# VH-VL binders against C2 domain-containing protein 3 (C2CD3), part 3

Target 1, 169 residues: C2 domain-containing protein 3 (C2CD3), of Homo sapiens (Human) (q4ac94r1171to1339)
Amino acid sequence: SSGLLDVGLRYRRSPRTAEGVLAARTVSISVQIIRACGLQAAAKALAEREPALQFSATVGVNASVTTHLSFLPQGEQRRTHPVACSFCPEFSHHVEFTCNLVTQHCSGEACFLAELLEFAEVIFAVYHENTKSASDIISIESCKEYLLGVVKVPTKELLIKRSGITGWY
Below, E stands for the ipSAE of ESMFold2; O stands for the ipSAE of ESMFold2 at other seeds; V2 stands for 0.75 times the mean of E and O plus 0.25 times the DockQ between their complexes.

## First folded at step 1 (VH-VL)

Design lb04 (framework fv_libivirumab)
Fold by ESMFold2-Fast, scan of step 1:
Structure lb04 (fold): chain C 169 residues (1-169), chain A 122 residues (1-122), chain B 112 residues (1-112)
Amino acid sequence: as target 1 above (169 residues)
Amino acid sequence: QVQLVESGGGVVRPGRSLRLSCAASGFTFRSYGINWVRQAPGKGLEWVAIIWYDGSNKYYRDSVKGRFTISRDDSKNTLYLQMNSLRTEDTAVYYCARDLEEGYSYGYFDYWGLGTTVTVSS
Amino acid sequence: DIVMTQSPLSLSVTPGEPASISCRSSQSLLHSNGYNYLDWYLQKPGHSPQLLIYLGSNRASGVPDRFSGSGSGTEYTLKISRVEAEDVGVYYCMQGTHWPYTFGQGTKLEIK
């Protein structure tokens, strides 16, 4: 664990229309990223392996978090806005993933969403966004991101916990 | 700047086939469902088909079901409409329109293409 | 299928005066989530349709505040507080509650 995330997950039927194919075949997985805290240790470990980075005790990191559902393509991941200069950033970020009740396994066989959730995870990756000085801001190619840590939250309890999953991970 | 550009229209006789393309740029194509909407000369708008962002859901107007096939190639940011067994009543300008974003419970046609003309006549 | 009926079919307005277009659906467009799944589109002569209002009353990005949408269930209204020359075209309502999506027959707005 390279940091702590305060998150919430909920399983909801995803309504478009009661009679529509979308409403009949989908569910919404709601993900909330409230805050991260204790990023000092992760920042120190990153600085040791990336000598180009220096973290001031008074500055902090520029943290952002990506959310990825393990059974969806990585291209469907979501990202928070970065929070500047903090070791305990507050994101107050909410995203919903629309998932089919019946989907395809990689072998081509159909799977029910409940079967996927038994083995799936919500994967949170926490990054430091290293932005260039004002003199270099025209060149966006000079911006780099560095991984601070990964937090994985299993989804298997999401079907059996009607109140959802919440807490620090 | 979001752009959708249709192509592939033309003049054909009844019973023949055409494939329409819609080239997308300026947004994350794979994250959006896309529609085909048509407009016959001097007539109103008529919805034709939808494909979801991941290709898992497709729906068609009854009059084109079994004849038209909607598909997408996310590596090329391109939407397709394969039109078989064309009829004179399929004569229209065909537009592609961006719809539902992944993770949302609603969609609306916030961006439309320029249209490509299909004429089916004997 | 849900039938969408617009009224009037044509409208002539002096620049600066208000305009109002009605759209009725054959069944309610109010979903249990609280949203009214009705959108308004404008097609200017020789142009593609463009979004004006989504989910009953929300103005699309770049649309002037002189455009407003209201209504719920089966009765909806698009209002233009002060019509300008650039507002000429055909206005369509569309329901997004059920597939197939269906449009109204269109209302042509012309300047006197």
Scores: ipSAE 0.000, ipTM 0.464, lowest interface PAE 16.4, mean pLDDT 79

Design lb05 (framework fv_libivirumab)
Fold by ESMFold2-Fast, scan of step 1:
Structure lb05 (fold): chain C 169 residues (1-169), chain A 124 residues (1-124), chain B 112 residues (1-112)
Amino acid sequence: as target 1 above (169 residues)
Amino acid sequence: QVQLVESGGGVVRPGRSLRLSCAASGFTFSSYAINWVRQAPGKGLEWVAIISYDGSNKYYRDSVKGRFTISRDDSKNTLYLQMNSLRTEDTAVYYCAKEGRWLQLGYYYGMDVWGLGTTVTVSS
Amino acid sequence: DIVMTQSPLSLSVTPGEPASISCRSSQSLLHSSGYNYLDWYLQKPGHSPQLLIYLGSDRASGVPDRFSGSGSGTEYTLKISRVEAEDVGVYYCMQALQTPPTFGQGTKLEIK
């Protein structure tokens, strides 16, 4: 929502020449995650729900953020490096997604990327990573991530705004 | 059950080599940075070396740099410490210890699982 | 390297009485995140070290609530509210702010 993440999104078509733009089969979607803030409230709520977590209400969280484009498979999502012990973690994270201009739904129907972007969103999920519990030591199945918040940014404006989308969401 | 078990210690003369092993079980070995920490007889704890979860970063105590090499084989869930040109001051019990958090080196906090130790004695 | 200094180096306590161990660092362990990167370990006789406290004040899993850590910057304290026979051993503080991690000299706790 409106105060959780400071992000930037930009759409760029490759290649950059006029002839190449007409012949291009891919586009680049740039995602920047600068920082999160206001994680105190989410951490307090989490501590009330999960009293066994290895942090106090005043310690801070071990935050990481996943970026998922709603029209891409889960395997294409990206994750920031975790930032330990902070309610206002600074990520300075920048990634690019290279997407085909023409793709298919799981039903097999071909469609244009612009058609997908009309109804798609960038989904940012902010997690607390707990690596100090006895259960976290046993196996990867015992490692637990706790959701702190979700921010969804519609992608439809990326096609109509050359400057992209930036600000707190 | 989470365990780290060291082996490979022994009695050697100065200038010789030993290779220590640390066998891990009960947790996802490849997900964690692991330390070597030593303790000389009757003395305190002294950090020796660390290897990151993916093996890309290795750091050493200055006094062992160039002589000791830390490595890992994730297919065998085993950590190694190759010790060359051993000196009498290297005499200690050597522990392997798992970090509770696998962040970039320099931000570690909490070594939450420790092995039982293996003894290295360097004497003439 | 950051130098860690503990005091006292040894203390004897009657069971049920409190104990307090101090740790001083040559540089502040307070990170810009607001947390103090100081851990406490206990080594019982004939045993490996075990983690008691991390990030200055958070108790590790399975550690009794009679153990507490406090302090900030360069001055830290480990307190045991009611010492029990099983608490005998050597206590070490360790800074985790900078590489290499450095330990204090250790404080030996004995029962009277």
Scores: ipSAE 0.000, ipTM 0.463, lowest interface PAE 18.9, mean pLDDT 78

Design lb06 (framework fv_libivirumab)
Fold by ESMFold2-Fast, scan of step 1:
Structure lb06 (fold): chain C 169 residues (1-169), chain A 122 residues (1-122), chain B 112 residues (1-112)
Amino acid sequence: as target 1 above (169 residues)
Amino acid sequence: QVQLVESGGGVVRPGRSLRLSCAASGFTFSNYGINWVRQAPGKGLEWVAIISYEGSNKYYRDSVKGRFTISRDDSKNTLYLQMNSLRTEDTAVYYCARDSPYSGSYEAFDIWGLGTTVTVSS
Amino acid sequence: DIVMTQSPLSLSVTPGEPASISCRSSQSLLHSNGYNYLDWYLQKPGHSPQLLIYLGSNRASGVPDRFSGSGSGTEYTLKISRVEAEDVGVYYCMQGLQTPWTFGQGTKLEIK
């Protein structure tokens, strides 16, 4: 197993309706995050610079993954629930991004979502987060989340592989 | 080279059947919906049928419903039109034409075949 | 069914002069997604139809800049800024809004 994340991506579009056009103005981009692996190496590398990770680098990380479509605002990103104390967490996470099939540019010209996907990416960020203590009424946010790795998957293949993109990245 | 090539046309008597084929090359056939369009001698274009990229959605003009069946075999990159109970009014050149991809990049007939001639005569 | 009506049914143009073909639909072809589902096709003598303009005003790949499409709703126009000999043929508009897809009756363009 090479790569950090085992993922699946699909472009889902409703076919023409009885009216001859799409019933909805939208399409769905399906994202699955099945599992992560190799997190111990990432944790140990980071622990060389961050002493707070020494324990997690030895016993397991509390991993969560964010999904961001490069053509959408950061506010549209999604996050898995965290999986405690594991170097190869199983997420079995599935989300759908609903996107407009046609977008109107500032220049006044419309473009299809397919044109954006030719140059876009799905960006996955894998984090380790510290568990809260029952005594922590006020927490210092900056010390609780550590970036373990980033995976970028181009979306161009979604336009030519109807079965989608799947595998380790 | 993106192309569509029709075959299977011929001369038949009313009430008989013909099976037209449309062979695709130079693109990922399974990503596209495909249409059949016909043209009677000296007349205009008339849409006949469409099949969606996944094969699950099929639509027909009323005059051919129950007589014609559109189908596809993506393993052979081939579209079919099974024409039963043929009538003299079905005499035409039959074209296949590529339509909407699953990606939604357009909604038009951008690639057309060369046509195959069907003559229904007594 | 949506009925497509073209005018004129034929026109004869001196080379280098402009040509204009109109297409009217019995119902609006403007979808809620903002696109006008009207296409223009050219069929040259002895050839298959070829796409010229899709979704009202978008020029298809390989189509010369002298061709342009305009209009919205129920009224559409195809314009050729300077007619060339190779533009001879029958022009068809087509609505792609709802099945059955329907074509106009065709406009034959000839050189004088």
Scores: ipSAE 0.128, ipTM 0.671, lowest interface PAE 4.3, mean pLDDT 85

Design lb07 (framework fv_libivirumab)
Fold by ESMFold2-Fast, scan of step 1:
Structure lb07 (fold): chain C 169 residues (1-169), chain A 123 residues (1-123), chain B 112 residues (1-112)
Amino acid sequence: as target 1 above (169 residues)
Amino acid sequence: QVQLVESGGGVVRPGRSLRLSCAASGFTFSSYGINWVRQAPGKGLEWVAIIWYDGSNKYYRDSVKGRFTISRDDSKNTLYLQMNSLRTEDTAVYYCARETTVTTLDYYYMDVWGLGTTVTVSS
Amino acid sequence: DIVMTQSPLSLSVTPGEPASISCRSSQSLLHSTGYNYLDWYLQKPGHSPQLLIYLGSNRASGVPDRFSGSGSGTEYTLKISRVEAEDVGVYYCMQATQFPRTFGQGTKLEIK
């Protein structure tokens, strides 16, 4: 499809000395989430899956996005601030993941980060956040998250493209 | 098209019982909460009760608590209002009305209404 | 319970002229979300009530653009820019902030 998220990914390494010695043993993976758009279709599909949920064309959804690197633990994921009442929210979100150049496989063996990136993904999960009101509206539900969609971006091209990966996904 | 049709109204004496039905068509009944709203002859609208889409929550007007019970049968696309210990003050046209929620705001409004069924409680 | 008071109780309007109906609540309907939790309904003679405006100012599906809702807190207004014969009926405001839901007493609009 034309995509739900306008994102950017960059792989940045420390420069080496003239003798070829790496100045640092880490690399930065930069993730930008600029905006989401076209959430009307996702909201409609969510309303079909979740009984009683309705979304006004005037109001929109309360969208937030989580970023998970598939080779990192779940606890290392990041989240945008929620953007209220929009089907085309602008996040202007930028985070960096500091990764070791040599890391562990699930098997316990050491491997190079480049080997993991060959088969890894950046996983973006877009949620609608239904917040519990402490006002006069009667609700017995606490804060709940409803999945609007998942966008997966392969990291293989981060090893090849100097400018990184950017565009709608 | 989307429709709600009430039935079960009639003329009864005080202290008797009636069960009203509201038959839904043209939409996924199980996805919506439904209200009962009544209107006494020549008077304004008065909210009576609501049942949530999954039957988990029910709310009532104080004057009908303990006497009226709202329920639903999603297999029949039908809402019920069991009315016990009827009083002359319960005389009204009873409407069912679909509950639509803007979930981001915990906001509820009634977008589709039935035709009404008349309940007369007289001595 | 929140008490809803409408004024006027009745009005008669020449076709093509504007009409305005006021609604006052005994407690603020401005929710912590920043929106006003008030609806407007119309009941045409011999018909069921129908939704006109929800969440303060949003027109329901199929409602002509001559209808508009405004206001905040405890004072709300429904305006009809050019009244037509089909607009005859009783108009009700309703607060959507708490249970039980409460309606205004109604405003009867008639055409000359």
Scores: ipSAE 0.000, ipTM 0.461, lowest interface PAE 21.2, mean pLDDT 79

Design lb08 (framework fv_libivirumab)
Fold by ESMFold2-Fast, scan of step 1:
Structure lb08 (fold): chain C 169 residues (1-169), chain A 124 residues (1-124), chain B 112 residues (1-112)
Amino acid sequence: as target 1 above (169 residues)
Amino acid sequence: QVQLVESGGGVVRPGRSLRLSCAASGFTFSTYAINWVRQAPGKGLEWVAIISYDGSNKYYRDSVKGRFTISRDDSKNTLYLQMNSLRTEDTAVYYCARAGYDYVWGSYRPFDYWGLGTTVTVSS
Amino acid sequence: DIVMTQSPLSLSVTPGEPASISCRSSQSLLHSNGYNYLDWYLQKPGHSPQLLIYLGSNRASGVPDRFSGSGSGTEYTLKISRVEAEDVGVYYCMQALQTPITFGQGTKLEIK
């Protein structure tokens, strides 16, 4: 019953205020990452998998979260600032993804964004991050990111819930 | 089956350019850091460059800094090495080698898979 | 840069006898996390290098238990308890503690 991330998702259509603005053909998918909790278990599992890491129960992890919409290119991925030394980091992070109302399916056929959202998901990856100095010490892990967990939230409910999707996942 | 296949090698004169490619298959390419390692004829292994899983961090051997650029195109599962201002001492077999953090499994990996290599000869 | 030095540069072994290869680093490869960032690779004639040992002493998947790695800090050893014909090739140690990643000069193992 308990989730890893407290998130909020909303579907927002561009306002019809400016006549002639082509942005009227786009929508924003708003993503809020409020907090993560219960990272003790994830950190313990990571320490067992990852030879280079040691975690202290009193110190916590340096957590950051990436957000990826399953139908957008990898380059559209977003990331929170890391929150140091916490097993329950508060991010209070908000991003918007601008999406065309009419787009292309992978087969090349045109489709509406609503059709993509019926089968798509928002993918959150929670990482432990180290400083640049730590990366210089062990060069193979040059970016020094270690996966704590992955959370996937289906987007189909954005089409039917006017208030959006919120809760622990 | 994990495979790395290098291509783009050839014979060029000093000062020219080549672009090497490393085509990956059998694993989730976008989750791994990848290295270029070279070996001159009859000599030992020499590390050239590394690129992080997301392309944000790149490190180079000093002798190739400013001349070589490592990059990746995850949509094509391909790693690149753009080699400019080539010198005779760049003559070698060039290998790509997978290493680093496994996104799916979350584990440290040494250079556990290597390609077959592509030969670069720089001579007049 | 960390300099890796191997010895011997070449050795010839009768099948079934043991072999030992040493690797020394110009500075400690022991990280504060407790791990030694040294790997061993084998390059068979005409082939790409293959991983044998990682982080000082861990055998890679599929590597026979006759291979073992030991050592810490600046001095490491690769041992083959009973050399077989398929073990011929050049052995390299590699440090991954810092960039640039550096290799030893290689040790050629031949069968008598």
Scores: ipSAE 0.000, ipTM 0.467, lowest interface PAE 19.0, mean pLDDT 78

Design lb09 (framework fv_libivirumab; at its last look DockQ between E and O 0.69; V2 from the best seeds 0.00; counts 0 for: pae O 3.2 > 2)
Fold by ESMFold2 at other seeds, look of step 2:
Structure lb09 (fold): chain C 169 residues (1-169), chain A 122 residues (1-122), chain B 112 residues (1-112)
Amino acid sequence: as target 1 above (169 residues)
Amino acid sequence: QVQLVESGGGVVRPGRSLRLSCAASGFTFSSYGINWVRQAPGKGLEWVAIISYDGSDKYYRDSVKGRFTISRDDSKNTLYLQMNSLRTEDTAVYYCAKSHDYGDFTPLFDYWGLGTTVTVSS
Amino acid sequence: DIVMTQSPLSLSVTPGEPASISCRSSQSLLYSNGYNYLDWYLQKPGHSPQLLIYLGSYRASGVPDRFSGSGSGTEYTLKISRVEAEDVGVYYCMQSLQTPLTFGQGTKLEIK
């Protein structure tokens, strides 16, 4: 894989309501998808096997990023709006994943959020979306997305550095 | 598997000091709050103190404030309880107990050690 | 301090029959996040305590489904649908909402 993704992760809790009260009202994982770079190399690598990418590999990709916490259902996946025609898009996208303190499995057993975070990951997938083809002698539009790369960032460091982690991955 | 092992208990006269330790293994020690809970002979459970995962918050029951100090050394995966000015009322089995997480999630005690006995008598 | 009051303090049960233990708090344990900060522990003879139920109604890992917790606010109940010989010990409720964390007096469960 090639390219880099600039992200920020932060564990967030609401302020304490009173001295001596230990619980937080809400707990969430804040995910920032700031920007990407170096996507031309990824696009060129895919264009070796996918001729539909040849043009985009030379002029720019229409990039979007999905993000998902490994312990949440796939339906909680979020996606940025696409950024057109660039190999170094700026997303400036922010997502809050509100988390339950306790998760019950279908077996009836319960699991605490901190235990999930010890082994979990935030997963980012970068896609190129092929734009529409205007009709000419054929009246069609075709959209297809191509996976440019995947980034996985472990969440366990958030338990230690709850002010957050950030950087290029 | 999670394991908590207390040590440092003994028999002492009133006014003296003891230091208890709790060696932890089987989990990321630095991610969780840890507690001391005690049980006097033939009596019920009594919470003593809690320290947060990063050591920034410490809470004590009133009867031990100013005499006991909870601390942690994450490089050694060890919890400590420094007990000064011991009284006969402090006689108990002392357990360390892992909370789920201090202050951010819930302080419930999902794993307990086997305890170490402190006897304060004249 | 939040005072936790258990009843009964002693309970003798025929094997296979149900048991119920109540716990009352001097203040509400229902927090603004919707959770009840009340836990149940069992201390078997000669052993350290073990977690049974947390946040009012969630069963801890490895705890048989014959144990259930219910209640909200200031009143909570632990139920055992069919008592077994291995359930002998002292049951404690504890509030985990605010410091000092406080336990009930304990309920000793024995088999007839």
Scores: ipSAE 0.303, ipTM 0.714, lowest interface PAE 3.2, mean pLDDT 84
Fold by ESMFold2, look of step 2:
Structure lb09 (fold): chain C 169 residues (1-169), chain A 122 residues (1-122), chain B 112 residues (1-112)
Amino acid sequence: as target 1 above (169 residues)
Amino acid sequence: QVQLVESGGGVVRPGRSLRLSCAASGFTFSSYGINWVRQAPGKGLEWVAIISYDGSDKYYRDSVKGRFTISRDDSKNTLYLQMNSLRTEDTAVYYCAKSHDYGDFTPLFDYWGLGTTVTVSS
Amino acid sequence: DIVMTQSPLSLSVTPGEPASISCRSSQSLLYSNGYNYLDWYLQKPGHSPQLLIYLGSYRASGVPDRFSGSGSGTEYTLKISRVEAEDVGVYYCMQSLQTPLTFGQGTKLEIK
């Protein structure tokens, strides 16, 4: 199969500023990226198409994870540090996405955060970051990365479970 | 589709009790705060009470504190208003109204029931 | 308690013409998060209220774009760019910042 990612999601809001005031100053989605496993199968499948991955598919990948909320711009995407040479990396990474209470459409109609959470998802993309040497390349500006898999976790259960959602996906 | 249906209204004498119900369908009831709003004959709208999504926060207008109790039963998707020691001033159509935002945030009333009539008279 | 004051309390408008309703609050409804906690509702004759505008200026889903809300702080305005027969009813502003939640007195809109 394609591997698994152990994550946690939690809805958070700032404390009330006074008795009877219902508004919160900020609201956010807290995302925890704990660990992954089973990445060798994904690496091997990709190496059948990409010979440059043959070594990593046998010894371990340099994994990192990007996190994105489906209703936020790509510029809000976050990324873990890479974990070298592993098929079962531990990330222990935490990210906080501050959310707007209202998202306005181009037509002038608007969508409240609760409506977004009913159909939204947190999107995790797991990458291998390939290493480079001077003997292979002399002028490449950045390391090449390869997509190992994508995990999408629906946010709708956050509407029910204040303590959050956790598990393998 | 989202529906809110109030029931339990009627004609009662002052000092008596009534319990209003609001049956909800078409949305995840346990995710939202719910309100009671009333309208006296020929008058404007008046907020009565709010209960948070988990029932942990309840707020009332001063004129009903100690007499009215808002509650919810998420297993039955039903909101309640227990009205004790009724007065003639409580005569109104009572609406339940769904808050739009998650939890006890902003009580944006995006869906309203059709109302149930309470008449308190001698 | 935050007092909400609407004007006018009654409005008679020729079909196709604009209408404007104002709402004042006894204290600012602009919260530190940048949102104005002021909503507008329409109650058509024989119906329950319906949401038109929330948080000062955001149009609810399915509301025609001839409705617009503006203002900040203590002064808010609902505008109808071109009144139609279906727009008759009573318009209410409401503050949603703090309990007790409070409505304006209502503005009855009629077609003349």
Scores: ipSAE 0.305, ipTM 0.728, lowest interface PAE 3.0, mean pLDDT 85
Fold by ESMFold2-Fast, scan of step 1:
Structure lb09 (fold): chain C 169 residues (1-169), chain A 122 residues (1-122), chain B 112 residues (1-112)
Amino acid sequence: as target 1 above (169 residues)
Amino acid sequence: QVQLVESGGGVVRPGRSLRLSCAASGFTFSSYGINWVRQAPGKGLEWVAIISYDGSDKYYRDSVKGRFTISRDDSKNTLYLQMNSLRTEDTAVYYCAKSHDYGDFTPLFDYWGLGTTVTVSS
Amino acid sequence: DIVMTQSPLSLSVTPGEPASISCRSSQSLLYSNGYNYLDWYLQKPGHSPQLLIYLGSYRASGVPDRFSGSGSGTEYTLKISRVEAEDVGVYYCMQSLQTPLTFGQGTKLEIK
């Protein structure tokens, strides 16, 4: 077993509104980020690149995770709250990405969501956030973030596993 | 690529039974709903039945309810239509047609088979 | 049941000229998700039907851009900007909103 993030992905559609009506009111991709763990190695590598940063077993990292669906605009990405001083932060984060049934492919051709999911991925970026008090002039650098790792989960399996995808990645 | 191949058609007398099969390949069969659509000689298209991806939802046109049963065997990538108490009005080419979207039960038909002919005559 | 009515039932067109086919539904096909559940199919002589336009206005893969669908609610139109010999066949509209799924009676397109 290896992996940095304990996540869950599910394709969701709204229930039918009447007997015999086949259309769904909404479709969405549900994303859960339960926890990250094993951030010690990433923190060590980061400290080697950024000597001003120091991480130890008692300090940990201030971790947050961004979620980006590769077929949606960058502006649609979501972020967890930061969890302080931990190499195994628990986020218990859940978001829904409401999706259009039909959208334009990068080639300009219209296509169904299912066709996009065949080649798409959910991109999780794990960051260490270094925050400082606004009362300090040095705190113009008050929100510096450092990449700890990237996890990519293919969405292709959502077409096969209707109960969703869950596990460490 | 994606293929649907119907079989099981033939000539029968009124009141008899036939079982049609549709063998699917080139896509994840268990993820999509599938339909039967028929066309009487020289006439238009007529929807017959649909089955959801997991087999839990089945719908029929009124004239075949109680006589026809749609089913699927995902281990064989095969769709079936059991046709009982056949009438002369059931004479048609029967097409297997794939629903387009994963799990959505979107019944627009992106791929069709070549059809199998059912003739009910006295 | 939703009743689908097409007009005209037949068209004869000189190659290169436009063609237009109308489809009317007995109730609105515009759903609460914003999509119109009206699809267009072409059946060429001796062939199985093929999808041309789905959800009112979207072209299926491989369908030339001279085909376009428009309309909303109960009134829909399929247009061919310049008819070619390969377009001969019977055109069907279908509502995909609710069971029973229903087709129009078909429009036969022939070359003059």
Scores: ipSAE 0.513, ipTM 0.795, lowest interface PAE 1.8, mean pLDDT 86
ESMFold2 (binder alone), look of step 2: mean pLDDT 91; pTM 0.935

